Miniprotein binders against q53ft3. Designs and how they scored, part 17

Target 1, 195 residues: q53ft3
Amino acid sequence: MFGCLVAGRLVQTAAQQVAEDKFVFDLPDYESINHVVVFMLGTIPFPEGMGGSVYFSYPDSNGMPVWQLLGFVTNGKPSAIFKISGLKSGEGSQHPFGAMNIVRTPSVAQIGISVELLDSMAQQTPVGNAAVSSVDSFTQFTQKMLDNFYNFASSFAVSQAQMTPSPSEMFIPANVVLKWYENFQRRLAQNPLFW

## First folded at step 12 (miniprotein)

Design hd10
Fold by OpenDDE base, look of step 12:
Structure hd10 (fold): chain B 195 residues (1-195), chain A 83 residues (1-83)
Amino acid sequence: as target 1 above (195 residues)
Amino acid sequence: SVEELAEEIRRALEYIQRIYWRAKKRLEQGDVEKALRALQLAYKWAKIALERAQELGLTELIEEAQELIQQIEELMEKIRESQ
């Protein structure tokens, strides 16, 4: 139902259910994370009249989890980008995850999704500057993510002459990655929300 | 792919099953209100999961979803009868 994406990392599609209506993704090495994308997978939508409040948890100076409301995902807005880098020094608010004993590891932050009535969500106020609301910001984030991936993949590029036989490994031609990148850029330029 | 969609439906059904069991425990603890809310959520999601499974012709998941729906309905009925 839910997905979580950090640029340069594998997408997470298996949230930990910590309550009847609460789901959590772990974010290791959260200090290096600037933005997080939370999205619906599309197969199982929210029930009618419901959505998800998205929370972020990081350890405070005492190592205690601080939860902050980032924003929302709904059937009408099935994805959202959140900037979390600037939240690390913020103060926590009342949150639905506070009563839960969630096992926490140092350096691991969490994204929490609380399934709630849309009417109730409308009464909540996300922390400022967390939600990337503009299409331009989304496009910029996507571009950065793509660039990061391309740079990462390209760093492993070798010529045929440089290849060492490794039968246990699969290889993707660099030109395939480039073509994918170019196609994605084209689609992004045409419609930033093409997916 | 159908396989990926099936996996997503399966995961959803697992979540729903957990909601059901948690609701049952809530009832045992005397928290009827929370149990009922949980069951309502489970029911709605189970119906959606069933529809998706049917659309894809996933027989096993259809059966699982139907079973969960029945269990949820039965428990909800018991709650109503006790009120």
Scores: ipSAE 0.713, ipTM 0.913, lowest interface PAE 0.6, mean pLDDT 85
Fold by ESMFold2, look of step 15:
Structure hd10 (fold): chain B 195 residues (1-195), chain A 83 residues (1-83)
Amino acid sequence: as target 1 above (195 residues)
Amino acid sequence: SVEELAEEIRRALEYIQRIYWRAKKRLEQGDVEKALRALQLAYKWAKIALERAQELGLTELIEEAQELIQQIEELMEKIRESQ
């Protein structure tokens, strides 16, 4: 049903169901996370007329959970990238009479998905700087990065007839880079989130 | 792979089963409206899971989805009869 991805971490695909219509992923060490990707795995969509409101929750300064609406995923837009770095506890101001000693505890935030009617979702307002891109935008960014990499690497290509001998350097044939690029594009077109 | 798709369907059926049990708990608490809404959600998802299992020929999952649908339908009918 749902997936949750943070760069450099294994994808999570086993949401904890906390209510009939609410699902949660834990984000340990959330303070180091800037972006999260929330997506539909693809086999089991939302029922007709429904979608998912996506929330971010962390403990506030009082220790109480704070839920903030990040945005939405739907059958028509089945994934989204959300920026959460600006939504965490603000930069702390220290004052002379506060709790100055810090106790080390694990910090865990949550991504919540609430299954809602599309009409109900249309009346909700996300936090203004949370939504960064759609899957289409992420795919386009990734494609442009791949094009840039290929063009950069190709600008150093020479034929063997044009090479100056340098036995201490390693080289790769340019066609290997092209083949990798073509294969990666094919896989990305089939599944934008395969990596 | 087919195994990966089967695992997604199996997990969905587990979630749907939990919706069913939570709806029963809501009925014990007298919250009939929320229980019925939960069962309607469970029914819609169970029908989708059945369709996906049928498309892939996953016989064991087809049977599991059909049994879950029957449980949901029976409970919804009992609620309708009590109203």
Scores: ipSAE 0.726, ipTM 0.905, lowest interface PAE 1.0, mean pLDDT 76

Design hd7
Fold by ESMFold2, look of step 15:
Structure hd7 (fold): chain B 195 residues (1-195), chain A 83 residues (1-83)
Amino acid sequence: as target 1 above (195 residues)
Amino acid sequence: SVEYLAEEIRRALEYVQRIYERAKKRLEQGDVEKALRALQLAYKWAKIALERAQELGLTELIEEAQELIQQIEELMEKIRESQ
């Protein structure tokens, strides 16, 4: 069902189920992690009308878990890349006294996926996600631009029987646009910065 | 490969089984609303897992999914009869 990928680590595909509709992946040594990829493995989708709200949890200064909404994965957007480094600034990063690599107690963050109705997800706004919001905003803008382009191009689609030949013009089959669109969506969902 | 697809289906059925067990515990505690919601989720995923197992001809997973679906249906019907 779910996968979680961090650069330089083995992909995790065995989420720990912590409730009927909630799944987590542990991120040991989370302070060295800048990005995580959360994705649907592809065989078992969400039920129709449902999707996943993706959260990041790290211990605060008192060791209490702090959960922040990163964004969403859905059947229509089955992969997402989240930048988490800005969400843990100052905790295990550089110190003002020049001690950048001190020995510290191991700390485990978690990526959580909460399976919810799509209507419920529309009511949620990422909290404490300001550093990631610029990447997430770029992804959202790019996805809207892709949808706009696909809709615009599709509005001119005709069957070959309906075309008027024009030797001075070049044409492409509509299925090439569809294949490009699907591949681009998949790559963008996997890596919003793949440009 | 088919091996990875089968493992994904197997893990989904393991999740479904755990949802079913948690729903039974919620019923023992009187939390009928959460139990029914959980069973509806388990049912939807079990049906999807069955469809995928059938598409791949994975006989053992087909049988497992069918058993889980039957258990879930029986429990949901028991809940509806008691309401």
Scores: ipSAE 0.752, ipTM 0.914, lowest interface PAE 0.9, mean pLDDT 76
Fold by OpenDDE base, look of step 12:
Structure hd7 (fold): chain B 195 residues (1-195), chain A 83 residues (1-83)
Amino acid sequence: as target 1 above (195 residues)
Amino acid sequence: SVEYLAEEIRRALEYVQRIYERAKKRLEQGDVEKALRALQLAYKWAKIALERAQELGLTELIEEAQELIQQIEELMEKIRESQ
């Protein structure tokens, strides 16, 4: 039903069921995590009229879980990306997972999925800046990619006059473009959200 | 692969089974409303799982899903009769 992905880690597809309508993924070494992707596997969708509220929990200074609503996944929006790095110092509540007596390890955070009616989900307000819109993410990525490329490539640009005794046309060595591409791909592979 | 899909269906049915068992415990505790809501969810997911199993011709999972559906229906009916 549910999948959870952290960049550089194996995908998790086996959520722990902690209640009739509550599922949890453990995130070890959560301090190193910036983003998490929650997604539907596609085989077993939500029942009609239902979706999932996605929560994040981390241990506070006292080791008590702090839960925060990140956003939602639905059959219509079967995946979502969340930024959790900025939430690690935020305020939260014990609801809805607080009463579940979930065993926790100090270095382990959790992603919780609460299966709920879509109408009920609409009344909930996620924490600010946690949900990364796919459109916004794509826009940011594209912008950063283009800026990065331009800045990098242009730094190596030479005029034809510099190459030969004549025109003012600017040239960028092909190897510069290749180098940029390789570096960019490496960074993307290491962290898809490095921008 | 069919094996991957079968595993996902199996997992879903395991969740359904757990919901069913939890609902029974809720009933024992006198929480009929929560039990009924749980069973409704279990029922819906079991039906979906059954459909997927049928589409793939997974006989054992079909049988398991059908059995769970029957158990859920029986328990829901029992609840309705007690109201």
Scores: ipSAE 0.717, ipTM 0.911, lowest interface PAE 0.6, mean pLDDT 85

Design he1
Fold by ESMFold2, look of step 19:
Structure he1 (fold): chain B 195 residues (1-195), chain A 97 residues (1-97)
Amino acid sequence: as target 1 above (195 residues)
Amino acid sequence: SDRERLIIKAKMAARWLRLALELARQGNTEAAKAAIEYAIRLLRRIEELATTPEEEEIVEQAIEAAQEALQLLEQGKPDEVEEILQEAIELLEELIQ
């Protein structure tokens, strides 16, 4: 139902269900992580009147989990980007993961998602402004994907002199890819949500 | 209290079953099955929280109905699931009262 993405890492789409209404993603090497994206996969929505509260957890000096509310995901806001740098020594808040015995490696942080009634979520206050604007983060993420695609496609470019006859294959001119790239970047700069 | 926790989880389970009913009517069988499975996990927890024989009997019947609905979806019979899901939802509404 949920996904979790950290820049430079493989996306996680298989949350560990740790309770009937709670899901967890492990974040190894959490000290190197600055931002985390939590999103709904789109395979199943929340039921009407329900949503998910999102928490970040790390061990304290005694090895006990410290959970902090980052924010929410709902059918109306199915993805969110959270800044977790600077939270790794913060004081925990009241959270629904208390009293739950979750077995984990002490050096691994976790993202926890608690599926709750919306009325219950409306009474919660996230720590500071952990949530990053969806538009700004969407633009940054999309630019990274666009750069990746362009660099990949360009690595296969050949000149006319280097081309071998291959009548069974279809080809596209490299300038088509460049025009697509330039047009997409221009549209993204004008309106990050143009699509 | 255990009763307050039971009521909250019963409300959540009922909402998952209402979603499953809607998804099954729309032909989204795989999502409907997933919604029922989430509801069943909540029902198992309700069973642990139940403190009266009446509560235990109601939740047991709701689990059986949800499991039958899940089996019908696995067999490719989504048209047969609506009455059973509605029965499970009504049991949960009684449990909340």
Scores: ipSAE 0.699, ipTM 0.896, lowest interface PAE 0.9, mean pLDDT 79
Fold by OpenDDE base, look of step 17:
Structure he1 (fold): chain B 195 residues (1-195), chain A 97 residues (1-97)
Amino acid sequence: as target 1 above (195 residues)
Amino acid sequence: SDRERLIIKAKMAARWLRLALELARQGNTEAAKAAIEYAIRLLRRIEELATTPEEEEIVEQAIEAAQEALQLLEQGKPDEVEEILQEAIELLEELIQ
């Protein structure tokens, strides 16, 4: 029903079912993991009105599991990316995996998925920094890239009076670069995937 | 409370059975089987949470119906599954009232 993906690792498609409504993926060497993708396999959907709450669990200094709600997957949102690198020192939250005897090895974290009613899920609050908005992240990246390019290009800008003749070189007026930048920003704002 | 837990699980089980019914109608037999299996697991938990003989009887009947539906799917008789699944759903609806 579920898959789990860590960059640079093999995809996991066989979650351990630890309860009638709970599934777990093991994440060895979790300290090296920045992001995790949780997704539905497409073999069986959630029933109407149901979804999955996605939790992250890591051992604390005492070896006890610390669980945090990352977010949700649903039929309408069958995949999600979570940043877990910043959570490794966070506080634990209430979770539905409490009394489960999950064999834990040091350095192994877990992704837990609890299949729940959507109404119940709506009452839960994920940790604030776990959810990665792909669109927002892409937009921010693109904006930074554009800014970087503009700053770079503008650093070479000279006035006509400052120009040294170089017949072998082609020059682009700074205003052209600016116009391009403005146009690109406009298009990006309208549709981040305009290309 | 145990009663609240029972009701939640019963709602979930009913939803799985409804999904199974739809999947069976669509000819997705394997997914339908999986959905029924999920429902049965929930029903087993509900059975543990039941506190009255009436609740126990309802859950037992629902389990039997779900198992029969699963068997029919395994036999390649999806057309015969609808009535049985509907019965199981109705039983669960009685349980949550």
Scores: ipSAE 0.658, ipTM 0.885, lowest interface PAE 0.7, mean pLDDT 86
Fold by ESMFold2, fold request of step 18:
Structure he1 (fold): chain B 195 residues (1-195), chain A 97 residues (1-97)
Amino acid sequence: as target 1 above (195 residues)
Amino acid sequence: SDRERLIIKAKMAARWLRLALELARQGNTEAAKAAIEYAIRLLRRIEELATTPEEEEIVEQAIEAAQEALQLLEQGKPDEVEEILQEAIELLEELIQ
């Protein structure tokens, strides 16, 4: 019913069902991961009035799991991107996975999905120390960073009439920066996680 | 409490069975079977939470109805599951009260 995608890795489409209403994906080498996409496969929707709460778990300094609520997936929002890079030092949140004794190997984190009534989900708050990055928020942040770089670089542009010879310095034509900007935007539109 | 958790899971199971009914009506037999299987897993958990003879009897009947609906879908009889699914849903509504 769910998929999990990390940029540069094969998509996972076979969640481990660990309880009647709980699904888990393993994320080996989690410290190299900055964002995770969680999505519904489209094979079966949630029942009306239900959705999924998405959690991230990593081992703390004592090797114990720390679970944090990332956000939600629903029929109306069937795909979301979550930033996890800042969560690896954050505080745990209330979560429904605490009764599960899941065997964990070193350097393996987990994404947990708890299928719940929407009313129950409405009373949950994602962790305050970690920003939940939807695909929209991630793309918006990336676009702002791209615009900021282009505007900064462009502010130093000079025409040939304004240049003086300086053989010890390297120069970049302004149109190269523009082409990079346009290429980056095209690639971002094709795959927001390409970088 | 166990009663409160039972009610929540019964509501969830009923919603899975209502989805199964809709999917069967649409001819999506494989998705309907999956929805029933999710409901059965919830019903098994409800069985563990049940503390009264009334609760135990109702959940046992709901499991039997859901399993029969699943068998009918496997036999290619989706038109025959609607009455049985509605029976299971009504049992869960009784359990919620």
Scores: ipSAE 0.700, ipTM 0.894, lowest interface PAE 0.9, mean pLDDT 80
Fold by OpenDDE base, look of step 19:
Structure he1 (fold): chain B 195 residues (1-195), chain A 97 residues (1-97)
Amino acid sequence: as target 1 above (195 residues)
Amino acid sequence: SDRERLIIKAKMAARWLRLALELARQGNTEAAKAAIEYAIRLLRRIEELATTPEEEEIVEQAIEAAQEALQLLEQGKPDEVEEILQEAIELLEELIQ
């Protein structure tokens, strides 16, 4: 039903079911993990009116698990990216995993998914900044990348009068690059995830 | 409260069974089976939460119905599953009231 992906690691598609409504992925060497993607496999949808609350757990200084709500996955939003690198030992909120004796190793964090009614999920507040507002950060990154490229390319721009004859070289007019850039920006503004 | 938990789980189980029914109708037998299995797991928990003989009986009947539905799907008889799943759903609705 669920998958978990960490960049540079194999995708996990077999969650451990720890309760009738709870699933867990183990994340070894969690300190090196910045982001985690949780997604539905597409094999089984949520029933109508249900979704998944996604939690992160790391051991506190006492070795006790601290669970924090990262966000949600639903049929309408079947995948989500979460930043976990900044989630230090805060006061764990009330979490549905607290009563479960999940065997933990000190170096292993966990992603927990609690399958719940949507109405219940709406009452929960994720920890701040865990949900990568994919749109803003990506838009900013993309914009920076585009600006960098444009600046780089523009640094080589010469007028026709300044051109040194080189019959063996192909030239692209600067206006083509600009047009591409403008079009890309427009598309990005319309839909940051247009690709 | 335990009663509230029971009701929530019953609602969830019913939703899984409804999904199973739809999946079975669509010919997605494997997904239907999985949905039923999730429902059964919830039903088992509900059974533990039940405090009255009436609740216990209702849950037991729902489990039996769900298991029968699962078996029918395994036998390749999806057409026969609808009535049984509907019965299980109705039982859960009774439990929620």
Scores: ipSAE 0.684, ipTM 0.897, lowest interface PAE 0.7, mean pLDDT 86
Fold by OpenDDE base, last read:
Structure he1 (fold): chain B 195 residues (1-195), chain A 97 residues (1-97)
Amino acid sequence: as target 1 above (195 residues)
Amino acid sequence: SDRERLIIKAKMAARWLRLALELARQGNTEAAKAAIEYAIRLLRRIEELATTPEEEEIVEQAIEAAQEALQLLEQGKPDEVEEILQEAIELLEELIQ
């Protein structure tokens, strides 16, 4: 029913069912993982009015599991990307996986999927910054990249009176860079995928 | 509470059985079997949560119906599965009330 993907690793298509409504993937060497994709295989959909709550579990300093709600998968959203690299220092959240006396190897984390009624899922709040909004993250990255470039280029701006003659070099007016920046921002706002 | 958990699981089991019914109608026999198997696992848990003989009897009948439906699908008789699955769903609805 479920798959789990980490970039640079083989896809996992067989979750361990640990309860009637709970599935788990093991993630070895979890400290090297930045993002995890959880997805439905497409073989069996959720029943109407049901979905999956996706949790991340890592061992604390005492070896006890710390569970955090990452987000959700549903028939309407059959795949999701989660950032887990920044979650390693957080406090545990309420989770449905109980006292799983799973003797965990310290280097192994888990992705847990709890199959639940949608009404129950709506009452849960994922941890911040775990869910990667594809459009928002792309827009934010692009904006940061543009700002970085503009700031870098503008730091070299000098007046003509301040220029040292270098006949072998070509110079670009600062206003050209600004115009490009403004035009790019306009296009990005109109269509984030204009490229 | 245990009663609340029982009701939630019964609702979930009913939804899985409804999905199985629809999948069977569509001719997706393998997916229908899987859905029934999920429902049976939930039903087993409900059986453990049951506190009255009436609840136990209803759940047992639902399990038997689900198992029969699974066997019929394995035998290539999807047309006969609909009535049996509907019976199981009705049993769960009785349990939820």
Scores: ipSAE 0.750, ipTM 0.920, lowest interface PAE 0.6, mean pLDDT 88
Fold by OpenDDE base, look of step 16:
Structure he1 (fold): chain B 195 residues (1-195), chain A 97 residues (1-97)
Amino acid sequence: as target 1 above (195 residues)
Amino acid sequence: SDRERLIIKAKMAARWLRLALELARQGNTEAAKAAIEYAIRLLRRIEELATTPEEEEIVEQAIEAAQEALQLLEQGKPDEVEEILQEAIELLEELIQ
Protein backbone atom coordinates (compact mmCIF):
# COMPACT_ATOMS: atom_id res chain seq x y z
CA MET B 1 0.00 0.00 0.00
CA PHE B 2 2.84 2.41 0.84
CA GLY B 3 6.31 3.19 -0.42
CA CYS B 4 9.24 5.08 1.03
CA LEU B 5 12.04 6.78 -0.86
CA VAL B 6 15.36 8.15 0.35
CA ALA B 7 17.78 9.62 -2.14
CA GLY B 8 20.67 7.34 -2.94
CA ARG B 9 18.93 4.34 -1.47
CA LEU B 10 16.74 1.56 -2.76
CA VAL B 11 13.05 2.31 -2.86
CA GLN B 12 11.10 0.56 -0.14
CA THR B 13 7.76 -0.85 -1.23
CA ALA B 14 7.18 -3.35 1.54
CA ALA B 15 6.27 -1.71 4.78
CA GLN B 16 6.21 -3.80 7.89
CA GLN B 17 2.68 -3.99 9.16
CA VAL B 18 3.03 -3.69 12.91
CA ALA B 19 -0.69 -3.39 13.61
CA GLU B 20 -3.98 -3.62 11.78
CA ASP B 21 -3.72 0.07 10.95
CA LYS B 22 0.00 0.81 11.24
CA PHE B 23 2.91 0.39 8.87
CA VAL B 24 6.62 0.99 9.42
CA PHE B 25 9.69 1.53 7.24
CA ASP B 26 13.15 1.24 8.70
CA LEU B 27 15.66 3.95 7.89
CA PRO B 28 19.22 2.87 8.64
CA ASP B 29 21.82 5.59 9.15
CA TYR B 30 19.08 8.15 9.51
CA GLU B 31 21.47 10.97 10.40
CA SER B 32 22.57 11.17 6.80
CA ILE B 33 19.01 11.59 5.55
CA ASN B 34 17.68 15.03 4.72
CA HIS B 35 14.40 14.20 3.04
CA VAL B 36 12.04 11.27 2.90
CA VAL B 37 9.29 10.70 0.38
CA VAL B 38 6.25 8.73 1.46
CA PHE B 39 3.80 7.68 -1.20
CA MET B 40 0.92 5.40 -1.96
CA LEU B 41 1.64 2.59 -4.36
CA GLY B 42 -1.74 2.90 -6.05
CA THR B 43 -2.69 -0.71 -5.50
CA ILE B 44 -5.23 0.04 -2.79
CA PRO B 45 -6.69 3.46 -2.10
CA PHE B 46 -7.76 4.72 1.26
CA PRO B 47 -11.40 4.17 2.02
CA GLU B 48 -13.55 7.24 1.88
CA GLY B 49 -12.94 9.45 4.88
CA MET B 50 -9.60 7.87 5.72
CA GLY B 51 -5.96 8.78 5.25
CA GLY B 52 -2.50 8.20 6.66
CA SER B 53 -0.69 10.09 9.38
CA VAL B 54 3.05 9.95 8.77
CA TYR B 55 5.38 9.85 11.75
CA PHE B 56 9.12 9.89 12.19
CA SER B 57 10.83 8.07 15.02
CA TYR B 58 14.42 8.40 16.14
CA PRO B 59 16.17 7.28 19.28
CA ASP B 60 16.74 9.87 21.98
CA SER B 61 19.84 10.10 24.14
CA ASN B 62 18.49 7.26 26.25
CA GLY B 63 17.80 5.08 23.26
CA MET B 64 14.06 5.53 23.59
CA PRO B 65 12.09 6.25 20.47
CA VAL B 66 10.86 9.78 19.93
CA TRP B 67 7.92 9.96 17.57
CA GLN B 68 6.95 13.12 15.72
CA LEU B 69 4.11 13.76 13.32
CA LEU B 70 5.48 14.82 9.95
CA GLY B 71 2.28 15.16 7.99
CA PHE B 72 -0.29 13.27 6.02
CA VAL B 73 -0.98 11.31 2.87
CA THR B 74 -4.44 10.91 1.38
CA ASN B 75 -6.08 9.79 -1.82
CA GLY B 76 -6.03 13.44 -2.86
CA LYS B 77 -2.40 13.82 -1.84
CA PRO B 78 -0.93 10.39 -2.39
CA SER B 79 2.68 11.50 -1.89
CA ALA B 80 4.54 13.87 0.38
CA ILE B 81 8.10 15.01 0.96
CA PHE B 82 9.35 15.51 4.49
CA LYS B 83 12.50 17.12 5.77
CA ILE B 84 13.78 15.14 8.72
CA SER B 85 17.33 16.47 9.11
CA GLY B 86 16.29 19.16 11.55
CA LEU B 87 14.09 17.00 13.75
CA LYS B 88 16.81 15.37 15.83
CA SER B 89 16.40 17.77 18.73
CA GLY B 90 12.64 17.84 18.75
CA GLU B 91 10.41 16.87 21.62
CA GLY B 92 8.32 13.79 21.29
CA SER B 93 4.62 14.16 20.64
CA GLN B 94 1.71 11.93 21.37
CA HIS B 95 1.79 9.16 18.84
CA PRO B 96 -0.27 6.11 18.00
CA PHE B 97 2.69 3.77 17.92
CA GLY B 98 2.55 3.37 21.72
CA ALA B 99 4.75 0.98 23.64
CA MET B 100 5.63 -1.02 20.62
CA ASN B 101 8.92 -2.40 21.77
CA ILE B 102 10.34 -2.17 18.36
CA VAL B 103 13.83 -3.41 18.94
CA ARG B 104 15.72 -0.49 17.51
CA THR B 105 19.34 -0.26 16.74
CA PRO B 106 20.63 3.21 17.65
CA SER B 107 21.38 4.10 14.05
CA VAL B 108 17.98 3.16 12.68
CA ALA B 109 15.05 5.53 12.53
CA GLN B 110 11.56 4.68 11.38
CA ILE B 111 8.82 6.12 9.25
CA GLY B 112 5.46 5.13 10.61
CA ILE B 113 2.15 5.43 8.82
CA SER B 114 -1.03 5.25 10.83
CA VAL B 115 -4.19 4.72 8.82
CA GLU B 116 -6.82 6.87 10.46
CA LEU B 117 -10.11 8.65 10.03
CA LEU B 118 -9.66 12.03 8.39
CA ASP B 119 -11.60 13.66 11.20
CA SER B 120 -9.04 12.44 13.68
CA MET B 121 -6.17 13.53 11.47
CA ALA B 122 -7.53 17.05 11.29
CA GLN B 123 -7.02 17.42 15.02
CA GLN B 124 -3.33 16.66 14.80
CA THR B 125 -0.59 19.23 14.30
CA PRO B 126 2.55 18.26 12.43
CA VAL B 127 5.91 19.44 13.62
CA GLY B 128 6.98 22.70 12.07
CA ASN B 129 9.04 22.75 8.89
CA ALA B 130 8.82 19.00 8.35
CA ALA B 131 6.60 19.27 5.33
CA VAL B 132 8.31 20.66 2.28
CA SER B 133 6.37 23.56 0.87
CA SER B 134 4.61 22.70 -2.36
CA VAL B 135 4.83 26.31 -3.42
CA ASP B 136 8.32 26.22 -4.82
CA SER B 137 9.03 25.00 -8.32
CA PHE B 138 11.24 22.24 -7.05
CA THR B 139 8.54 20.72 -4.92
CA GLN B 140 6.06 20.97 -7.74
CA PHE B 141 8.43 19.22 -10.07
CA THR B 142 9.12 16.51 -7.55
CA GLN B 143 5.45 16.00 -6.96
CA LYS B 144 4.85 15.64 -10.67
CA MET B 145 7.56 13.07 -10.87
CA LEU B 146 6.12 11.18 -7.96
CA ASP B 147 2.76 11.22 -9.65
CA ASN B 148 4.41 9.91 -12.76
CA PHE B 149 5.97 7.18 -10.70
CA TYR B 150 2.64 6.36 -9.20
CA ASN B 151 1.02 5.97 -12.57
CA PHE B 152 3.92 4.10 -14.06
CA ALA B 153 4.39 1.67 -11.23
CA SER B 154 0.72 0.99 -10.73
CA SER B 155 0.40 -0.04 -14.35
CA PHE B 156 2.62 -3.00 -13.55
CA ALA B 157 0.86 -3.96 -10.37
CA VAL B 158 0.04 -7.63 -10.02
CA SER B 159 -1.33 -9.80 -7.29
CA GLN B 160 0.92 -12.06 -5.31
CA ALA B 161 -1.17 -14.92 -6.61
CA GLN B 162 -0.12 -14.01 -10.11
CA MET B 163 3.53 -14.23 -9.19
CA THR B 164 3.41 -16.92 -6.55
CA PRO B 165 0.80 -19.45 -5.39
CA SER B 166 0.18 -17.16 -2.38
CA PRO B 167 -2.17 -14.32 -1.24
CA SER B 168 -4.23 -12.13 -3.54
CA GLU B 169 -2.77 -8.82 -2.36
CA MET B 170 -1.75 -6.60 -5.22
CA PHE B 171 1.85 -5.41 -5.35
CA ILE B 172 4.32 -3.68 -7.62
CA PRO B 173 7.45 -5.61 -8.58
CA ALA B 174 10.55 -4.10 -7.02
CA ASN B 175 12.42 -4.16 -10.30
CA VAL B 176 9.83 -1.87 -11.86
CA VAL B 177 10.14 0.58 -8.98
CA LEU B 178 13.91 0.48 -9.14
CA LYS B 179 13.94 1.11 -12.85
CA TRP B 180 11.76 4.15 -12.40
CA TYR B 181 13.89 5.33 -9.51
CA GLU B 182 17.07 5.13 -11.54
CA ASN B 183 15.47 7.05 -14.34
CA PHE B 184 14.17 9.59 -11.89
CA GLN B 185 17.62 10.08 -10.40
CA ARG B 186 19.17 10.62 -13.79
CA ARG B 187 16.60 13.24 -14.63
CA LEU B 188 17.09 15.07 -11.36
CA ALA B 189 20.86 14.72 -11.15
CA GLN B 190 21.15 18.24 -12.44
CA ASN B 191 19.42 19.59 -9.36
CA PRO B 192 21.79 19.60 -6.41
CA LEU B 193 18.97 20.61 -4.10
CA PHE B 194 16.93 17.54 -4.82
CA TRP B 195 17.97 15.80 -1.65
CA SER A 1 -11.36 4.15 26.37
CA ASP A 2 -11.66 0.63 25.04
CA ARG A 3 -15.18 1.45 23.95
CA GLU A 4 -14.00 4.46 22.00
CA ARG A 5 -11.31 2.38 20.35
CA LEU A 6 -13.85 -0.24 19.45
CA ILE A 7 -16.11 2.33 17.84
CA ILE A 8 -13.30 3.91 15.86
CA LYS A 9 -12.11 0.56 14.57
CA ALA A 10 -15.65 -0.44 13.71
CA LYS A 11 -16.06 2.73 11.68
CA MET A 12 -12.82 2.03 9.90
CA ALA A 13 -13.74 -1.58 9.20
CA ALA A 14 -17.05 -0.49 7.75
CA ARG A 15 -15.28 1.96 5.48
CA TRP A 16 -12.93 -0.74 4.23
CA LEU A 17 -15.86 -2.99 3.49
CA ARG A 18 -17.62 -0.20 1.63
CA LEU A 19 -14.50 0.31 -0.42
CA ALA A 20 -14.35 -3.41 -1.11
CA LEU A 21 -17.91 -3.31 -2.35
CA GLU A 22 -17.13 -0.44 -4.69
CA LEU A 23 -13.98 -2.11 -5.96
CA ALA A 24 -15.82 -5.36 -6.55
CA ARG A 25 -18.46 -3.51 -8.57
CA GLN A 26 -15.71 -1.96 -10.64
CA GLY A 27 -14.25 -5.36 -11.37
CA ASN A 28 -11.11 -4.74 -9.36
CA THR A 29 -11.25 -8.04 -7.58
CA GLU A 30 -7.71 -8.04 -6.26
CA ALA A 31 -8.04 -4.66 -4.61
CA ALA A 32 -11.41 -5.66 -3.22
CA LYS A 33 -9.86 -8.72 -1.62
CA ALA A 34 -7.16 -6.59 -0.07
CA ALA A 35 -9.70 -4.18 1.36
CA ILE A 36 -11.64 -7.05 2.89
CA GLU A 37 -8.46 -8.40 4.41
CA TYR A 38 -7.81 -5.05 6.07
CA ALA A 39 -11.34 -5.06 7.41
CA ILE A 40 -10.90 -8.55 8.82
CA ARG A 41 -7.75 -7.50 10.65
CA LEU A 42 -9.66 -4.65 12.24
CA LEU A 43 -12.54 -6.94 13.09
CA ARG A 44 -10.21 -9.29 14.89
CA ARG A 45 -8.98 -6.38 16.98
CA ILE A 46 -12.54 -5.36 17.70
CA GLU A 47 -13.27 -8.86 18.84
CA GLU A 48 -10.51 -8.50 21.40
CA LEU A 49 -11.96 -5.20 22.56
CA ALA A 50 -15.51 -6.50 22.86
CA THR A 51 -16.77 -6.66 26.42
CA THR A 52 -20.31 -8.00 26.00
CA PRO A 53 -21.63 -11.21 24.48
CA GLU A 54 -23.72 -9.15 22.11
CA GLU A 55 -20.70 -7.29 20.80
CA GLU A 56 -18.79 -10.53 20.42
CA GLU A 57 -21.60 -12.09 18.45
CA ILE A 58 -21.92 -9.12 16.14
CA VAL A 59 -18.20 -9.08 15.44
CA GLU A 60 -18.09 -12.82 14.84
CA GLN A 61 -20.91 -12.55 12.35
CA ALA A 62 -19.17 -9.69 10.61
CA ILE A 63 -15.97 -11.71 10.36
CA GLU A 64 -17.84 -14.64 8.90
CA ALA A 65 -19.52 -12.41 6.37
CA ALA A 66 -16.25 -10.79 5.39
CA GLN A 67 -14.58 -14.17 5.02
CA GLU A 68 -17.42 -15.43 2.88
CA ALA A 69 -17.13 -12.37 0.68
CA LEU A 70 -13.42 -12.99 0.30
CA GLN A 71 -14.05 -16.59 -0.67
CA LEU A 72 -16.62 -15.58 -3.25
CA LEU A 73 -14.16 -13.17 -4.81
CA GLU A 74 -11.58 -15.93 -4.95
CA GLN A 75 -14.13 -18.08 -6.71
CA GLY A 76 -14.74 -15.36 -9.28
CA LYS A 77 -18.23 -14.50 -8.08
CA PRO A 78 -18.10 -10.74 -7.48
CA ASP A 79 -21.81 -10.33 -8.15
CA GLU A 80 -22.67 -12.35 -5.09
CA VAL A 81 -20.43 -10.34 -2.80
CA GLU A 82 -22.56 -7.22 -2.55
CA GLU A 83 -25.27 -8.62 -0.32
CA ILE A 84 -22.81 -10.23 2.05
CA LEU A 85 -20.66 -7.13 2.37
CA GLN A 86 -23.72 -5.04 2.99
CA GLU A 87 -24.70 -7.39 5.78
CA ALA A 88 -21.29 -7.03 7.36
CA ILE A 89 -21.49 -3.25 7.13
CA GLU A 90 -24.89 -3.25 8.78
CA LEU A 91 -23.56 -5.39 11.59
CA LEU A 92 -20.78 -2.91 12.20
CA GLU A 93 -23.23 -0.04 12.16
CA GLU A 94 -25.18 -1.84 14.83
CA LEU A 95 -22.03 -2.17 16.87
CA ILE A 96 -21.37 1.58 16.67
CA GLN A 97 -24.60 2.43 17.84
Scores: ipSAE 0.646, ipTM 0.882, lowest interface PAE 0.7, mean pLDDT 84

